# Ledger of designs, part 5: VH-VL binders against Probable Rho-GTPase-activating protein 6 (rga6)

Target 1, 235 residues: Probable Rho-GTPase-activating protein 6 (rga6), of Schizosaccharomyces pombe (o43027r312to546)
Amino acid sequence: TNLCKFTFPTPECAPPSLLLPHIFAQCVHFLSLNALHVPGIFRISGSGPVIKAITEYFYSPPHFWLDETSEIFKRIGFPSYIDIAAVLKRYIMLLPGGLFTHKDILNLLVPLYVDSSRVKVPIDIRNEMAALCFSQIDSYVRFSILCSLLALLHQIATRTQELENGMENTKDSTLMKPEALGIIFGPLLLGNSSTDLSKSCPSGNVNDLMRFETEKARVEAKIVEGLIIHWPEVL

## First folded at step 21 (VH-VL; from e1 with light chain L96Y)

Design e4
Fold by OpenDDE, fold request of step 25:
Structure e4 (fold): chain C 235 residues (1-235), chain A 123 residues (1-123), chain B 107 residues (1-107)
Amino acid sequence: as target 1 above (235 residues)
Amino acid sequence: QVQLQESGPGLVKPSQTLSLTCSFSGFSLSTSGVGVGWIRQPSGKGLEWLALIYWDDDKRYNPSLKSRLTISKDTSKNQVSLKITSVTAADTAVYFCARSLVYWDYPGDFDYWGQGTLVTVSS
Amino acid sequence: DIQMTQSTSSLSASVGDRVTITCRASQSISSYLSWYQQKPGKAVKLLIYAASSLQSGVPSRFSGSGSGTDYTLTISSLQQEDFATYFCQQYDSWPYTFGQGTKLEIK
């Protein structure tokens, strides 16, 4: 994959220099500039054919850059913001080995972000410990992807908060609050992680196992929610 | 099949100590992740969580009542006990025990309940 | 403490009706919400956990939805056996707290 240097305009959201695959960098950049306010972004599914076409385009060298003049858009039309978000999600799903290389990352993060846990960690310590977890990522590319993604999600969350502050009624379920983003990206980022917390399934019956998996997803969501909210302090 | 059953004195005088026992079957409190809690419901009112005890003898109490509550377990008998000291008329309620499971080191809700036992505080 | 508030204390409906009960938390509880059914003389039953997951053995006419602070229990087609009191409960933070309950009565 072709890599490019990518930086976010806001230094507090991302490191000063990142190295990203072109497809990822372009998606993140485009969304950061144009789609921070889009209702239901990452939640609403995009067009399957469009997502497929864009993905295939990037898998066919020498195609590594998309712009308004790209030939693919003559064929499929211009993608929506939702489509671009969907491409980004798909890319994350297709990453070999995921973003977190440490198999036990969930075990490390659960005590930090689960509020009702028996272990309560102060916020400042939590952020430092989270940063240490991130520093264990051996691949600079994966590290860059993770940082850029969380920066984007933080921006979306921040924009959402700003919109809410201007609204009289905040009951709009289409708002992409940190919790909503966590629900989406929690399993995506942490779902393949091993854990020693399997002991929490006492009976081993089908119902309990199903619930165990459900609750796993909730915990993953809460972790990512916390990371999104406190990303500038973690970085 | 999971079952829980509460037992209590029915009537308690003010300032005395209320003792409740929960007997359960279909699961063990020696199993990691298992907890048993107490919830009460005054007549015509909502539910109030009181206390929870886990397999490892870790305990949680409602802060508003912590000074008056003591929860304990007898794993060999499949029993959990709750004591409430210095009872008043405000402690008149139906008392429930329920099973709680911990998932991913996160406290769970209550998936199985007893039928409850009525306790009246009166002189 | 997290305060849980249900939309109404009592609701009248007929068999076959679609019924909706809402529960609001004083702060976000990250979908750590359960719904219970209570009938006189019977054990309380868990209906929904994790805001939207159906407990085993519960009829499919029951469903849960919501996120953040606002949650909803829905009965798609009310049956005679569904007349009862319903409670929401958060297990996101200590202490656990319940809604005040909604009594569903026959119209």
Scores: ipSAE 0.349, ipTM 0.742, lowest interface PAE 1.4, mean pLDDT 88
Fold by OpenDDE, fold request of step 25:
Structure e4 (fold): chain C 235 residues (1-235), chain A 123 residues (1-123), chain B 107 residues (1-107)
Amino acid sequence: as target 1 above (235 residues)
Amino acid sequence: QVQLQESGPGLVKPSQTLSLTCSFSGFSLSTSGVGVGWIRQPSGKGLEWLALIYWDDDKRYNPSLKSRLTISKDTSKNQVSLKITSVTAADTAVYFCARSLVYWDYPGDFDYWGQGTLVTVSS
Amino acid sequence: DIQMTQSTSSLSASVGDRVTITCRASQSISSYLSWYQQKPGKAVKLLIYAASSLQSGVPSRFSGSGSGTDYTLTISSLQQEDFATYFCQQYDSWPYTFGQGTKLEIK
């Protein structure tokens, strides 16, 4: 797949120059500009046919961008931002080998973001340690994907906070807070289906394994929540 | 299958030391993430956490009773012991031991319990 | 210490009823809450952990919900074997603390 240089619209949220697949860059671009306030973004399922159509479009050169003149829009109409978000999410989900190749990345991040009565890490140190963890990503493309995604999620979270602060008496539960985003992207980013969970489970018991998996997902969510909140400081 | 069983003296005199033993099977206290704790329940009252010991010999105590509690483990025997010094009538209760697992370096709740052993403090 | 308060100490219900038991913490416990079932002469059973996760082997009629300080145990359709005492426990902060218990009795 062809890559493009990508500059995130908010420079404080990402490195100045990223290298992204066209499909991913376009999705991030559209969402960052237009969809930061969209209720239920990434939570609400998109249209399967639309997602498929967009994906196929980008996998058929020389289609490297989406604009108002794109033939795909004539055929399927302009996709919803929910659909575009779903394309992005699916791309991450299907990325071979995941974003993190280091098998122990979760273990490295857990002490930083999981509140334990045993260890408290100062925020500045936590951010530095997180950055060191991310330095283990060997692929600049994967690094770029991670950075651009977390930048986008940070923006969404920030917008959500702004909207909530402006609302005196109305709590909109459909807005995507960092916690909600963490629940979605925690397993997507940090999950490893190939991990021998039986070895990681303290007891190794089958009954305990289910709980371990559940707790793992929770921890993953918590980590990503933390990353979303503090992302500009991690960079 | 995970199983725990409490054993105690049944009757203890005031000011004496109460010694309890928890024997367990189906898991090992040598395994990282494993803990065993003690909980008691006075008649007609709620549950009170007493102490917890982990695989690495880290110990936690209820602050209200810390000065009187000593928890220890014998990994080779799959046993955890609790001692309570200077007992009074207020220490009369059913005493439970239970397994607690640490998930991702966070203390867990109690997923398996013993049936409990009644201890009565009386003259 | 975090105080755990259950909505009621006793509740009467009939087989087939939907039953809810609430537990309130004196401060936020971040969903580090478990629900237990206690029956006379039997070992205490873990039902729900992390506020809403069903323990393995527990019937699906049991469910947990809540966040912050307020949590709920729900039995969708009460069965005869469900008459027991139920406890909530927080494991957010030391020392771990339990609710006073709710005895579910036959109406």
Scores: ipSAE 0.430, ipTM 0.762, lowest interface PAE 1.3, mean pLDDT 90
Fold by OpenDDE, fold request of step 25:
Structure e4 (fold): chain C 235 residues (1-235), chain A 123 residues (1-123), chain B 107 residues (1-107)
Amino acid sequence: as target 1 above (235 residues)
Amino acid sequence: QVQLQESGPGLVKPSQTLSLTCSFSGFSLSTSGVGVGWIRQPSGKGLEWLALIYWDDDKRYNPSLKSRLTISKDTSKNQVSLKITSVTAADTAVYFCARSLVYWDYPGDFDYWGQGTLVTVSS
Amino acid sequence: DIQMTQSTSSLSASVGDRVTITCRASQSISSYLSWYQQKPGKAVKLLIYAASSLQSGVPSRFSGSGSGTDYTLTISSLQQEDFATYFCQQYDSWPYTFGQGTKLEIK
């Protein structure tokens, strides 16, 4: 996979110099500029054929990272914002070993973002500890993917909040609030972190395992929700 | 199959100590993440959480009753006990024990309950 | 303490009806809410956990929804065996607290 130097459009949301796969960089860049207000982004499934077309475009011939992002997607045939977002999800889903290679990353993050009535962490300490967790990512590429993605999600969340503040009716379920984004990206980012579910489930019976998975997904969602909301402070 | 069963004296005099026992099967309190709690229900009233004990002997009490409550476990017998001191008529209720599982260090709700045991405080 | 208030203490309905019970918390409980069914002489049964997750073995006609302070239990088509008392419970903060209960009776 060809890598490129990437600068996120909003400097306060990411480190100044990231290293990303071309496909990821271009998708993030394009969405950051054009799709922050798109209803149902990342929630609505993309078109399989379109996702395939985008993927094939980036992996078949050598591409120049100097090309304008808009021109690249014109060449692909003007895929929808939903399809482009789906490419990012798919990329993360198929990433070998996931973004977090540390097997206990979930356990490290749980006490930071889940209020269990047992452990409470002040916001400043939480941010510092989260940053420390991310410093354990041994791959700069994976780190860059994480940073660029969370930056994008933070922007979407911020835009959503702005839109809601302008609307009298806040019951629009199509808006991508941090909670909604967390539900999607929680399992996607953290779901592969625990390989031995049987050991983690207290009782080990089938019903309890099912609940365990549900609760795990919820915890993952809450963590990512928190990260999205507080991302600039974590950096 | 998970099962819990409460046992108690049925009748207790005012100012005495009420002792309750919960016997359970289908799970062990030696297993990490397992807890057993007590809940009571006065006649025609809602449910009131009393206490909870975990596998690691960590205990939680309802603050309103903490001074009168003592929860303990016997892991080898699969039993949890609750003592309530200085009982009054206000302590007349059906007492339930229930299992609680901790998921990712977060306290859980109660997924399995006993049928309850009635305790009447009367002179 | 977090106070849990159910919309009504009693409700009359007929078999086949859609039934909705609401539970309100005095503060946000972040979807740490469970719904229980209680019948005389039987063990209390967990129906819904985490506000919207169906407990294993519970019929699909039961569903939960809500967020923040407001939550709802819905029975899409009431069956004869569903006449019982229903309770909500928060497990967000100590001490755990329950709603006052809603008795569902035959109309």
Scores: ipSAE 0.331, ipTM 0.731, lowest interface PAE 1.7, mean pLDDT 89
Fold by OpenDDE, look of step 21:
Structure e4 (fold): chain C 235 residues (1-235), chain A 123 residues (1-123), chain B 107 residues (1-107)
Amino acid sequence: as target 1 above (235 residues)
Amino acid sequence: QVQLQESGPGLVKPSQTLSLTCSFSGFSLSTSGVGVGWIRQPSGKGLEWLALIYWDDDKRYNPSLKSRLTISKDTSKNQVSLKITSVTAADTAVYFCARSLVYWDYPGDFDYWGQGTLVTVSS
Amino acid sequence: DIQMTQSTSSLSASVGDRVTITCRASQSISSYLSWYQQKPGKAVKLLIYAASSLQSGVPSRFSGSGSGTDYTLTISSLQQEDFATYFCQQYDSWPYTFGQGTKLEIK
């Protein structure tokens, strides 16, 4: 995997230097500059052929950069913001083992962000503990990807909030609030955590298992939502 | 098949202690992730959550009633009990018990309910 | 406490109608919302959980939608057996709280 040095435009949201795959770096960079306010970003499906073409382009050296003059765009046209977001999402999905490689990461994060009323963790402690969870990522590349992604998502969330504040009583369901982003990226980031579902399901029946999975996804969403909202403090 | 059934005194005098019992079948409170809760509904009004007990004997109470509520379980009998002290007319309601499944230590909603038992507080 | 509001306490409809019941939370509940059906003399029935997930055994004519603070239960084609009281419940935060209920009556 070819890596590039990447600096996130907002220093408070990411380490000063990250090592990212070129495709990832370009997607994050592009989206951070152009697509923070795009309705339905990461939710709306992009063009399958476009996504595939871009992905394949970056898998075919020496292609490490895309711009308006790139030959690929003559073939497939210019991608939309949604397409670029979809490429990023697809890339994350294709990462072997996901971003969180620790099998217990979900168990570690659940008590921090899910109010089970069993243990309420103060915000400062929660952020520190979350950071410790991140420290369990042994791959700097994965760590970099995670940081850059959460930084981007935080920016999107922030922009969304700003837009909402400017809109008196306009419930724009198309805006990507932290909750919406959490729903999308929760399972994507945490779903590969090998939790023995059979052991966690009280009855073990198919119906309960399905419900378990649904609730798990909700928990994952809530975790990522929390991470997005509080990312600068976690970092 | 999951089933729950409430039992109570039907009538209780003011200032007395109301004792309710939930008998259930089709599941066990020895199973991790299982909880049983109590909900009540005054006539013509909405539902009010009262208390919840988990398989590990952890308990949750409605804060507004916490001082008057005691929930307990007898796993061997598949029973959950609720006591409400110092009852008043305001405690007149249909009382339900329901099963809750906990996922990742997050309490769930209630997937199975009893039919409820009416309790009237009257002198 | 999170307040759950069902603005419509009663609704009249006919068999075959599309029916929508709304529930609003005083704050975001992150889709930790369930819909229940209550009939006199019967056990309360869970219909929808996690805002949009259909409980096993529940007819597909029931659906749930919504996010944040606003949620909706929809019955695509009302059946005779669907006349009942419906209420929402949040399980995002303690204490769990319920809507006041919407009674669906035959027109």
Scores: ipSAE 0.430, ipTM 0.775, lowest interface PAE 1.3, mean pLDDT 88

